# VH-VL binders against p38822r5to271: the designs that were tried, part 39

Target 1, 267 residues: p38822r5to271
Amino acid sequence: LSIGNEIKDSFKETHKWVQNNLKWLKDIEQFYRERAKLEKDYSERLSRLSAEYFNKKSSTSVPISVGDTPTTTPGSIEAAGVVAWNEILSQTDMISKDHDQLSTDFENHVANQLSGLFTKLDMTLSKINGFNNDMVNKKDNIYHELEKAKKDYDEACSTMEMARNRYTKASNDRNKKKLDEKEMEMNKCKNEYLIKINQANRTKDKYYFQDVPEVLDLLQDVNEAKTLFLNDLWLKAASVENDLGANVSKRLQAANSVVKQNKPSLN
Below, E stands for the ipSAE of ESMFold2; O stands for the ipSAE of OpenDDE; V2 stands for 0.75 times the mean of E and O plus 0.25 times the DockQ between their complexes.

## First folded at step 14 (VH-VL; framework fv_rovalpituzumab)

Design y4 (at its last look DockQ between E and O 0.45; V2 from the best seeds 0.43)
Fold by ESMFold2, look of step 14:
Structure y4 (fold): chain C 267 residues (1-267), chain A 127 residues (1-127), chain B 107 residues (1-107)
Amino acid sequence: as target 1 above (267 residues)
Amino acid sequence: QVQLVQSGAEVKKPGASVKVSCKASGYTFTNYAMNWVRQAPGQGLEWMGWINTHTGYPTYADDFKGRVTMTTDTSTSTAYMELRSLRSDDTAVYYCARDSYFGGSYKLPNYHGMDVWGQGTLVTVSS
Amino acid sequence: EIVMTQSPATLSVSPGERATLSCKASQSVSSNVVWYQQKPGQAPRLLIYGASTRATGIPARFSGSGSGTEFTLTISSLQSEDFAVYYCQQYDYWPYTFGQGTKLEIK
């Protein structure tokens, strides 16, 4: 029957389907590596911006009114305002580091884990393919041995019948001895053939009712593992991004508290 | 007998490349991934990468990405690691090691470590 | 990467006595730790996997324990051949990482 061919085709198609789903992990990995790069670039640019305005303050003299006149001169920078501005710059730099952390977290906890998941499960699929090939080869070898035993038995039957025909035409001791020898060979071949039939039937049952389901279960387990790990990694990606949001909110609250303490000067 | 036999020691100048071979015997080569691990003199073990010996697909450690190439020849059951643009701090013993990973289940991945190691290949980078 | 930190760096113990080697992971690696032994001039040798399971052919005097971030290799009744460097390795997070090693030497 052709059920064996449908099962072979089913393994190959299922294995290919699982392989394609694993290859998709490489696309998802690339997406998070690009997200990490974007966050890193933003972090670096934001840090440079903060440093530029810190250096501008530290490297540039504060405009000061000329002369000893008692009048208040426009253009003077209020000391409390400078304290608030420094806090804004400091919190902005901390926010840049929060984005650097998100970049690192996407890379280490998401993209690298997707790479590892692909790497490990791709090798697992290779092992499963090896198991399937061994299983098929063992089955094929046993069927080959059965075919050989049948051929040997058919040939032994033919040589025995030739010896019987010779004995029938010329009944002598030599022809009888030859017939007896060929009957022994035929019976030996018959016994080997019956042994191989039993072996082949046992192998057929094991292959279709044990081995094939087991291999397909292994493929199912790989796809289930991929899906569960991927779901966990997507949840981790969301978690690390939520942590960024919480940290940024905390930075802004700290800056706001300092700004609110910046009171107008009396003049 | 399951074993990994590596190529002999090499002496290289900075800027050169080295290619280390690792011949497997006693098992089905394509059923196990191959790791490459190095050890600088008097120092610990450093994972360099992994290759799927069936598909030939490598995965490299970040520190080596761009300088390392891992390949296999399944007809001879041999894995190769090539390290380019050698520096003096690449002086080390380079090991191949068979990986035992099999993880058809999310809940119960089966890993028995790097269970077979090559004898190591000393690569000296000087001058 | 997961940092595996081994302690002590060097442990001096007399033959016939017990050695306890520690390995700490920078984050949880569940029970996904391997221990290796390396003698001078030799390749590493697999001892323990899954934190606590002895590899085939490893004597019963080697035992492993731990989960999460803390792992221990214990060698009871030390033999002369046990004086070597020991490495832990995690396989829970990619990529694989090794500890820096603990040298076990004769006191």
Scores: ipSAE 0.703, ipTM 0.886, lowest interface PAE 1.2, mean pLDDT 88
Fold by OpenDDE, look of step 14:
Structure y4 (fold): chain C 267 residues (1-267), chain A 127 residues (1-127), chain B 107 residues (1-107)
Amino acid sequence: as target 1 above (267 residues)
Amino acid sequence: QVQLVQSGAEVKKPGASVKVSCKASGYTFTNYAMNWVRQAPGQGLEWMGWINTHTGYPTYADDFKGRVTMTTDTSTSTAYMELRSLRSDDTAVYYCARDSYFGGSYKLPNYHGMDVWGQGTLVTVSS
Amino acid sequence: EIVMTQSPATLSVSPGERATLSCKASQSVSSNVVWYQQKPGQAPRLLIYGASTRATGIPARFSGSGSGTEFTLTISSLQSEDFAVYYCQQYDYWPYTFGQGTKLEIK
């Protein structure tokens, strides 16, 4: 007798779970692509704004005051204001470029990497699924052969019994020979059936106690790999945004240094 | 033996489309990703994209997004690459190439390069 | 994307001599570098993966080394069939990128 199913096949469920987790990577990818788009848009708009006001500056007339001893004139003070304004606009433009860089960083160092990761893991998942299918098919084929062997054996038994009955009714050499032939055939089928039973049992044992655990472990490996790489990419995303913050701070400090030099008086 | 056999040379006009085929043999088609790489005359190698041969999910290089479509027919173990809106600078030899993975079977694979290449398909785009 | 720069563009070496080809990455790619050989009119052939592991069927005279940003392909004793174009490729970051190639020619 073949053994029944003792272990539930959890591959399908686990595979689906891992597959859904991989799909989550695509969502995360899309999120960072959208962020990149926002940064790009902001960069472009900020750049245009800074350029617009930079051009407006050129049209601003600075009154020139002529004093008796014009070493430092009121006009010089206004000029200092203009210099400060120019620096602010210049640094604003640089900040716009920093946002553009962040956009690029989100695309290249986060989103594209997520895309690549998904593809790689998806392929791996497909291979694992293929492995599972191969094992399942092997198992099923053996069981089909077992069923066939059983059927053949049953038929041989029936035929042998008919021959036996004929011999019982008419005990002659012809009927004896027929009985012997059918008995031989029956025994042959019996032997084949026994072989198939053993093979089926071995295959089943291997499937449930070796193959299934192995593929489940592989699925776990995929999931762990996903987690590890995803964590790295999240850290990278934070890093590039922190870089933006640092750059923005630097730009503002530079502007502030010039503004502080724009004094309201000649003192 | 493991091999990839590509379709023959193509001559196309600008604006046309070309579809190159790559037939795999000697291995399980769906166990390896298929890449497409092109090479313009006298130039280097350019990666176009790859496709999951099991699910059919493609990933394209940015330069080709919108113009390229990669597909597979698992029943014939054949990969296809279609390039649309052809330009003169698309003139090149196009290769299909199989990914190589350690273990070669079902373990979590690490990329080990493209180990099997087709013979290449010359696509000439001229007016 | 990561830029792979190969040097020199052309290398002239005599048969039997040692050839050293360089590949530099714009940023660290760990050991995830592949080398290919391409002869005229032929498809590329995989030589080295993982920066230092020879592919199946590749002669022992081919060796790869390096990590991070600097990689080297060495042919210890050049044979007549080794004169070809060699490409490096990184697969640490998406998309995978190739070097521009080094032409190894007979001196």
Scores: ipSAE 0.141, ipTM 0.632, lowest interface PAE 1.9, mean pLDDT 89
ESMFold2 (binder alone), look of step 14: mean pLDDT 90; pTM 0.925

Design y5 (at its last look DockQ between E and O 0.58; V2 from the best seeds 0.00; counts 0 for: SAP .549 > .496)
Fold by OpenDDE, look of step 14:
Structure y5 (fold): chain C 267 residues (1-267), chain A 127 residues (1-127), chain B 107 residues (1-107)
Amino acid sequence: as target 1 above (267 residues)
Amino acid sequence: QVQLVQSGAEVKKPGASVKVSCKASGYTFTNYAMNWVRQAPGQGLEWMGWINTHTGYPTYADDFKGRVTMTTDTSTSTAYMELRSLRSDDTAVYYCARDSYFPSGYKLPNYHGMDVWGQGTLVTVSS
Amino acid sequence: EIVMTQSPATLSVSPGERATLSCKASQSVSSNVVWYQQKPGQAPRLLIYGASTRATGIPARFSGSGSGTEFTLTISSLQSEDFAVYYCQQYGYWPYTFGQGTKLEIK
């Protein structure tokens, strides 16, 4: 049985769906680029702030008591405070650098990879679309040939019938010969038409039962690949941010260790 | 046979633009991405960008963003690369190169390098 | 971006001898490495992809190995036509980056 043209082409819809999903990658890319920008800005501002207060420190005079017997003096206590403050500023500067690293990580390990992924999958999608177009074109060409063969056959039948009528009206050798010729032509066209019918049926069957499922599977593969790689990139994004957290914690611990040494009394 | 044929050598002044063409033959043009790679005299290879030959969507290297435009004409199976605001350090041989994909069974293509290259186009930028 | 470092810059080897070229990645790129050959005045030619698979038409004397960050191109018995510049390229991370090249010259 010939498959009718009633079967909706699922390819176009599925292709569009996959294409839209790929566009989503661009949005995600942009998100991480914006995050990178924020981190960079924060890094720079924090660095400047740290530098500013570091410079201010230089203007702070710490009284030094010089006596015959060097002992812990109030001036020493203030000095300890200055040391603690310097450490805090130093660690703050390092934290600024950690944020800069996060910015870079978002760009290089997430956003750029998303960009690359999009391009790769987009190209793959294009190839799949090309393959589908080839199949569709092949099908359409066969159908056009079928239509032509049908028209030729119909015309041959009409011509044969006219010849038959002429022979019926005037049964002579000339008219008989003409009838035979036209009948032969009709049979030739009939045979060609039958061949085209068979070819069209085979092509249609292949298209709907083999080609369409195949391209749909390919589209699914693209979608699955997108999901897989996207998940990896999301995990990577979380990982680099966790690294920042760890680094920040480390920096703060270092500062705290110095602060705890800044005693309020000489005891 | 599969081949890429590029346009001829160009001599340009600083600040000018150059447009190099790359005509593909022997394969389906729109099934492969087209890359542009340049090589300064005595230097290594530098990737400039690639273009989806089906959709026309380009991706440029960061160093060339804003100065380069890649386009295609599917009717002639030709890729184009335009580089603007030329400087002396843009003097190089410019190559178009096709991506290589695993052709087996229309599976998801994996990148297997650039398997077909144009002959190169020398662009000289001098005052 | 990933930096690909090739060594040595220049390798002098006699015809018939074995040549070993190194390519190191700044981070792991799995097996996503290609090798190109470029002769003077010619465009590059693809030799190896997937770190170890020879491209179509490439002689058996060319072989690639490695994974992660260390990769090697080996020419088992050098022929006169093998003296050229060789480039590695990674495609594990975007953008795909090239090494600076190794010049293989006749000793």
Scores: ipSAE 0.341, ipTM 0.717, lowest interface PAE 1.2, mean pLDDT 90
Fold by ESMFold2, look of step 14:
Structure y5 (fold): chain C 267 residues (1-267), chain A 127 residues (1-127), chain B 107 residues (1-107)
Amino acid sequence: as target 1 above (267 residues)
Amino acid sequence: QVQLVQSGAEVKKPGASVKVSCKASGYTFTNYAMNWVRQAPGQGLEWMGWINTHTGYPTYADDFKGRVTMTTDTSTSTAYMELRSLRSDDTAVYYCARDSYFPSGYKLPNYHGMDVWGQGTLVTVSS
Amino acid sequence: EIVMTQSPATLSVSPGERATLSCKASQSVSSNVVWYQQKPGQAPRLLIYGASTRATGIPARFSGSGSGTEFTLTISSLQSEDFAVYYCQQYGYWPYTFGQGTKLEIK
């Protein structure tokens, strides 16, 4: 009796557990959206910093030669230092763009894909719930038909016994005919009841030994799919951040090459 | 006889809101997600978002986040899409479309497509 | 976001002839492409999913192929009712995106 409720509760509890496990994807998604916002903010601030220092040189420039004191000619150590500084500022701006790209990559390749994964698996759980409801309803309908057939049989038995008692007390042709009629009705109800018993037993066996295990397998498949796709997305997140590191290293190597051409003893 | 029947055409002013309904029939409403897709006159199709009709959880396209609300009423098998702060470039036909997505797992069937579409609702936004 | 680029924008062919419509994705979407047909004043109609699988009730003259970034829809013997706009849509990368369409018109 309570066993039937335990099986219904088992699906409901397992489905709820998988659904709650899926909600973790929303937290992970939010984390990468926040990482993307941090990278975007950093990119914008770094770009403005680079532009500010580049524009300071442009706006405060003075002529190369003024007054009575000679000034250094372009191409000297001072001019090479300006070239190196401009390269550092240029590479800094390129690094800001690399962080902008990381922001975009976190959103598009990680956060959005986590949103899609949750959205699709959430709907898959809804479809599995619909399938479970259909098989439970089919089973319950067969049991309802069995209950009706039993009630019909019990009523026919009662009616037949009343007719039997009347014939026993007064054995006339009218009472005999009534008894025969009610006995025939009872036997028809009995046959219908036996048919429904067989149908219910087959339905019970299919439900407990085939349908329930199948539904639980589907729930397991959702959880396995979540894990596999989440792992792939975590690896993608690491990959896009590693690509940032490689690009930044490349930028710094380019700047270093220019800096090393700045000789301290050149005229 | 699976079908989606949408509410009638709307004329709106910029800054107003519109709410389009989509009534499903002939299938179990909560077993299929509902997409909303729009098409400006003479233009292509644009995906606006998706709602899980069983849980009521929506997922919106980025261009519409903050302006769109998708809801359902499971008792009437009806999906709704509300677009707020209308602009003239929101003039379009708005479609609801049933998503036939069934994700591939090792044991789950895999096929996909928006297999049933509503007739479309023209929303005109004019000065 | 995956950009789906269809070509040509307009394709003029005679009935009974073969039409080939192209769709390119900006990144791999594996085989996760859908094709729709849309006639004037009507909603889109699902033709092909999974790049190559015909939807229920779609005539055999429609076929799809492709994987990765390049996809084609082929109509092997055009009927008068096939002159419409055709859209590809990817579902392999979130969010869903559509191509801009190819108009198939009578030559």
Scores: ipSAE 0.648, ipTM 0.851, lowest interface PAE 1.4, mean pLDDT 87
ESMFold2 (binder alone), look of step 14: mean pLDDT 91; pTM 0.925

Design y6 (at its last look DockQ between E and O 0.68; V2 from the best seeds 0.00; counts 0 for: pae E 5.2 > 2)
Fold by ESMFold2, look of step 14:
Order: sequence, then C-alpha cells, then structure tokens
Structure y6 (fold): chain C 267 residues (1-267), chain A 127 residues (1-127), chain B 107 residues (1-107)
Amino acid sequence: as target 1 above (267 residues)
Amino acid sequence: QVQLVQSGAEVKKPGASVKVSCKASGYTFTNYAMNWVRQAPGQGLEWMGWINTYTGYPTYADDFKGRVTMTTDTSTSTAYMELRSLRSDDTAVYYCARDSYFGGSHKLPNYHGMDVWGQGTLVTVSS
Amino acid sequence: EIVMTQSPATLSVSPGERATLSCKASQSVSSNVVWYQQKPGQAPRLLIYGASTRATGIPARFSGSGSGTEFTLTISSLQSEDFAVYYCQQYGYWPYTFGQGTKLEIK
C-alpha cells in the first residue's frame, strides 16, 4: 500500500518548507551585516570630514608682516561665529560615532543573533530528519519481518500438505512421522506469523497515530521558533535604529542651542 | 561509554597550519553538534565555533573567521578543526566538546551545555 | 558581545564548608547560563545548565541560581575533589562567551 509514501511525501514537503524558512535567515543575516558595513564606512568618512575642517580652524589667523620677522595675530578664536562653527563640527563628529554605534548594534544584536538562531534551528532540523528516518526504517523493518514470516508460514503449509498427501496415498509409519514433523513446523511458523501480525499492528498504530503527528509537530515547532525569534530580532533592529535617530536629534538640538547664542553683536 | 578522543600534541612554527582531530564514540555522532574551545596557558576558555555534524555546516566565532575550517567525517565519527596562519598567541590547548541533547517532542531546541569534552590537544607555536 | 565577569578571582574555603561563586553578565541573558568545573590538566566538566539545572551525574551539593545579569554557583559541604577552577558561560546571545574563571582553593 501507498500510505507510507503519502506520509513520506508530507514530511518531505513540510521539511522543505521549514528548510527554506531557515535558508531565508541567512539572507536576512547578510542584509544586516551589509547594513553594518555601510554604517561603519559612513561613520569613518564623516569623522574624517569633521576632523579635517576642525584642523582648518587655525587658517583664520591674520599674519602681520613687519620687517624681516613676521608676527601673526590670530583673529578672535572665541568670536561667537567661530564658537558656533566648532560646535557644529563637534556635534557632527558625535553623529559619526552614533553611526559607528549603529554599525556595532546591527552586527552584535541582529546579524550575530540571526547566525545563532540559524545554527540552533538547523541542528534541530537535522535531528528531526534523523528521527524521521529512524522511525520510517523501524516501521519498514517490522513490515519486512511480517512479510518473511508470512512467506515462511505459506511454505510450511505447502510442505505439510505434501506430507499429508503422501500419508493419504501410503499410510505407513514413515509417512505419518513425516506428516507429524511437518505439522509441528507449520504450527511453529503459524505462531511466529501471529506474533509478527501483532507486532506489525502495534507498530502501525504507533507510527500513524503517534510518531508521524509528533515529527510533523516538531517541524512546526521549528518554524514557530524561527518566527518568534526573528520577530524579536526585527524589533531589536528597529530599536537600535530608533536610538540612532534619538541621538542624532539630541546632537542637533545641542548645536542649535549654540547657534542661537551667535548674536550679530558678538562678531 | 560516550567519549571524545583527540589527536596528539603539535609543535608548529608561526605561519603554519594545524589540524586537530576529535573521534567520537559511544553515541550517534550526527545527533549532536560539535564545539571547539581553546585555552591559552594560564588563561580562560575561548569558544571558537561549532559544526552541525549532520549537515557539515560550520559556524565560526568572529575572531577565527578566515583562519579556521571545521569539518566532519561521518563515516569515522570524527570532527576536525584546522587553524591556519598560526601565531605565537595561538599556543593553547584545543578542546572538542559535544553539545548536550535537547529534549523530546513538543519542545523548542534547547541548549544543555557542553556535556562531553575531549582530553584536549596542546598546540605550541614557537619561533 | 556579552562580557561575563566572575568574582572573586580566587576563593579560599575549608573542606566541609560552603562556597559561593558569582558571575555577572554585561546585559541580561535570562537564565541562559552554564557552569563548568576544570581541574588542572583536565578538560572542563559540565555542572549546571539553564542557570539552575544540574547536569546528569552531578552531586546534589552543587546548585545554581540567578537570572538576568546575576548568577551564583553554590557548593555546599565542600569535598576535597571540589577544589578547582569554575567557569560560567552564557548562551543567551551570540556568540557564546565564558567568564574568566574563579579558582576555588583550600584554605
């Protein structure tokens, strides 16, 4: 019968579905690793830009050329406009560090956790595959043993009938001894066959009503675990990016406060 | 008896590679992931990564990505860890360690620690 | 990655008495902590997983507790074979990380 094949196909289809969901985790992991690299590069380039313009601060010096030994008189470096510019540069550097933190957070709290989730669930799926193969093999072996026992019993019945026919044609002690011998062997094979029938029935009930539902439930458990943890990681990804936004807003408010102190009468 | 038996001590020069073996016995090799953990002299334990022994898929700690390769041979129930481009600070005892088995049906995957450890393989990297 | 900090670095205790070892995570790891024992020249031995569950074959004098960021290994009625180095390990966040160890020595 083909019921075993229908169950095998159902497991194969469900396993493939779960496996595809796990493979998707690797794609999502790669996305966040690439996001982290982008944020790191931006952070480094923004930090260098801020440093470059911060170092140009001294170029506002006004040289005084008197005689052969020039003396420079720097402009007022505490002028309100210069103070505001330096604060803008300082806050820009802090924003660069905010992006460095986002890069680190994507890697540590999202991408690395996706890698760990994949690893745990992939091993679990492998173990479920192993259990499925073992239970199918054990069921198939029991059915093979039953088929052999039936064949042995059928052969013993045929051999006993041959001995009975010989005794019917020539009713002597030799033919009676042979008939009794074959009847004993037939009864032995019958008992073994009945034992194997009972074993196969118990195995059939366990396989179809306990083992198959359990292994399919385990596959669903893997998918549900994947979904729960993935949702948590997506929420964490959003949280760390929101933290960046809050920090950037804080930096800009600090810069704005200093800019608003830059009155025309101070320049 | 569940047991992990590792290959013997190695002495290597900087820049060389080492491959440590870990032979499992007394259990179904492919049912348990295999971890690799090292310990430098006088230092603590450092997780290097693990490998899914059923699929052969490895996962490496960041500090070792690019230098380490973990493999298995299921026909001999043996896990391998190869560390390339050795440095003097790679001098350590290298352990294989089996994950414990998670529970039965209706449970999510669970980690019960590394329940069986190999005896360790001392790798010495000298100038 | 999660930093696991063990204290004290060395703990001196007399046989028959109780030892308490501490492990602190840099952020919450829930109950995802394992404790190992390591004697000189030997591989680590699993003691406790899930912060409080004894591994198979571990004597009842070993107990673990804690959740979140603070974890404790307690050894009641110390025996001579209990003097070793103890490591905690977290598995709540990737990657796995170990504490630096607490040496438990005879006073």
Scores: ipSAE 0.183, ipTM 0.627, lowest interface PAE 5.2, mean pLDDT 85
Fold by OpenDDE, look of step 14:
Structure y6 (fold): chain C 267 residues (1-267), chain A 127 residues (1-127), chain B 107 residues (1-107)
Amino acid sequence: as target 1 above (267 residues)
Amino acid sequence: QVQLVQSGAEVKKPGASVKVSCKASGYTFTNYAMNWVRQAPGQGLEWMGWINTYTGYPTYADDFKGRVTMTTDTSTSTAYMELRSLRSDDTAVYYCARDSYFGGSHKLPNYHGMDVWGQGTLVTVSS
Amino acid sequence: EIVMTQSPATLSVSPGERATLSCKASQSVSSNVVWYQQKPGQAPRLLIYGASTRATGIPARFSGSGSGTEFTLTISSLQSEDFAVYYCQQYGYWPYTFGQGTKLEIK
């Protein structure tokens, strides 16, 4: 009985541990949802900022000198500066869009997948728990039957003994018949009790040596699956963020190419 | 035999709520997740959500969050789907469907689609 | 979410002929694709899971193939009872999404 309790406790503890690990997935999900929110907010604010300065640019007049001989004029230099500024703002706007994409990627490729993973594993965990409960219930039912059989046997023994005592006190045909009847009943109960003992022992052995280990293995499988999929999602999260970095670098390079054309003097 | 039997057709007004039932038989109810899928007339299939029949934990599609509630009664092996604030575009046949899982009784289950479907419940929303 | 695109919208084929239905995913879903059959006035029926495994009770004339983003349902020799709408569904990414369906009709 002590071993049985220990094994039961082992299952419960392991199940609880796995369950807690699954809850951890929810925390991770929330983390990436919050990151997505930050990226979205940043995207929107950056977009608005870019738009604001685009509007300001429109109000800036650049003197253009138109002469018979087209030469590089101070106005042309100023125009080059405006072109460079326009490119910077344009690329900034594109960068804002890149951040928006990252937000979307965090939601769709990481957070939502974590949610789905949790749901699937939670269902699996519930099924495992259900299997365990079924096994426990079957075991308990057999033990209850065993207890009943024992009680019946004990009672039959008691009644047989009473009949025996009566026969000993008064050895007549009536008392003999009753003794024989009670002895038969006792033997019947004994046989039933023995059958129940054997069944209980078999059930116990199966439960502890086959069923419990199997269920524990299933719990391990859930945990391993969690780890595997979680790793993939972490790698995906890193990948989408690296994509942002690459895009940002590209945008900045484009802007820089135009800036380098903005010469400080006439050559 | 394994089967899902749904409640009868419903006619509702806009703004009302409808609750569809799905009674399972022929299998262990709590061993399979229950899905709800609807189909508007002449349209495709739309997944609404599913419920863990063992724990009662539901997961809803984003489009239905806030308007749908999925519940179960394990004692009667029945799943319920309630849709609130009904609109005309909610007119559809609503199906319950259990998940198909690969693996025996002691194997880690994998999703393999929805293998058992109810007969569908027509919900008509009209003024 | 992943978009599943089925083609063609309608496929006309004669009885006894081969039918090929296509399902394309917006991104790779590995082999996590299910096919359903739906006849008029009936609930959908599971045909294929794991892109290529027939469900229990499904005739051998039904076969699924593909991985990644391209998937195909093939009916080798069409029977009269095979004329229906077919849906694909991916379960590689959450949420699980359906294609819009392909109607298989008699030519």
Scores: ipSAE 0.296, ipTM 0.697, lowest interface PAE 1.4, mean pLDDT 90
ESMFold2 (binder alone), look of step 14: mean pLDDT 91; pTM 0.927

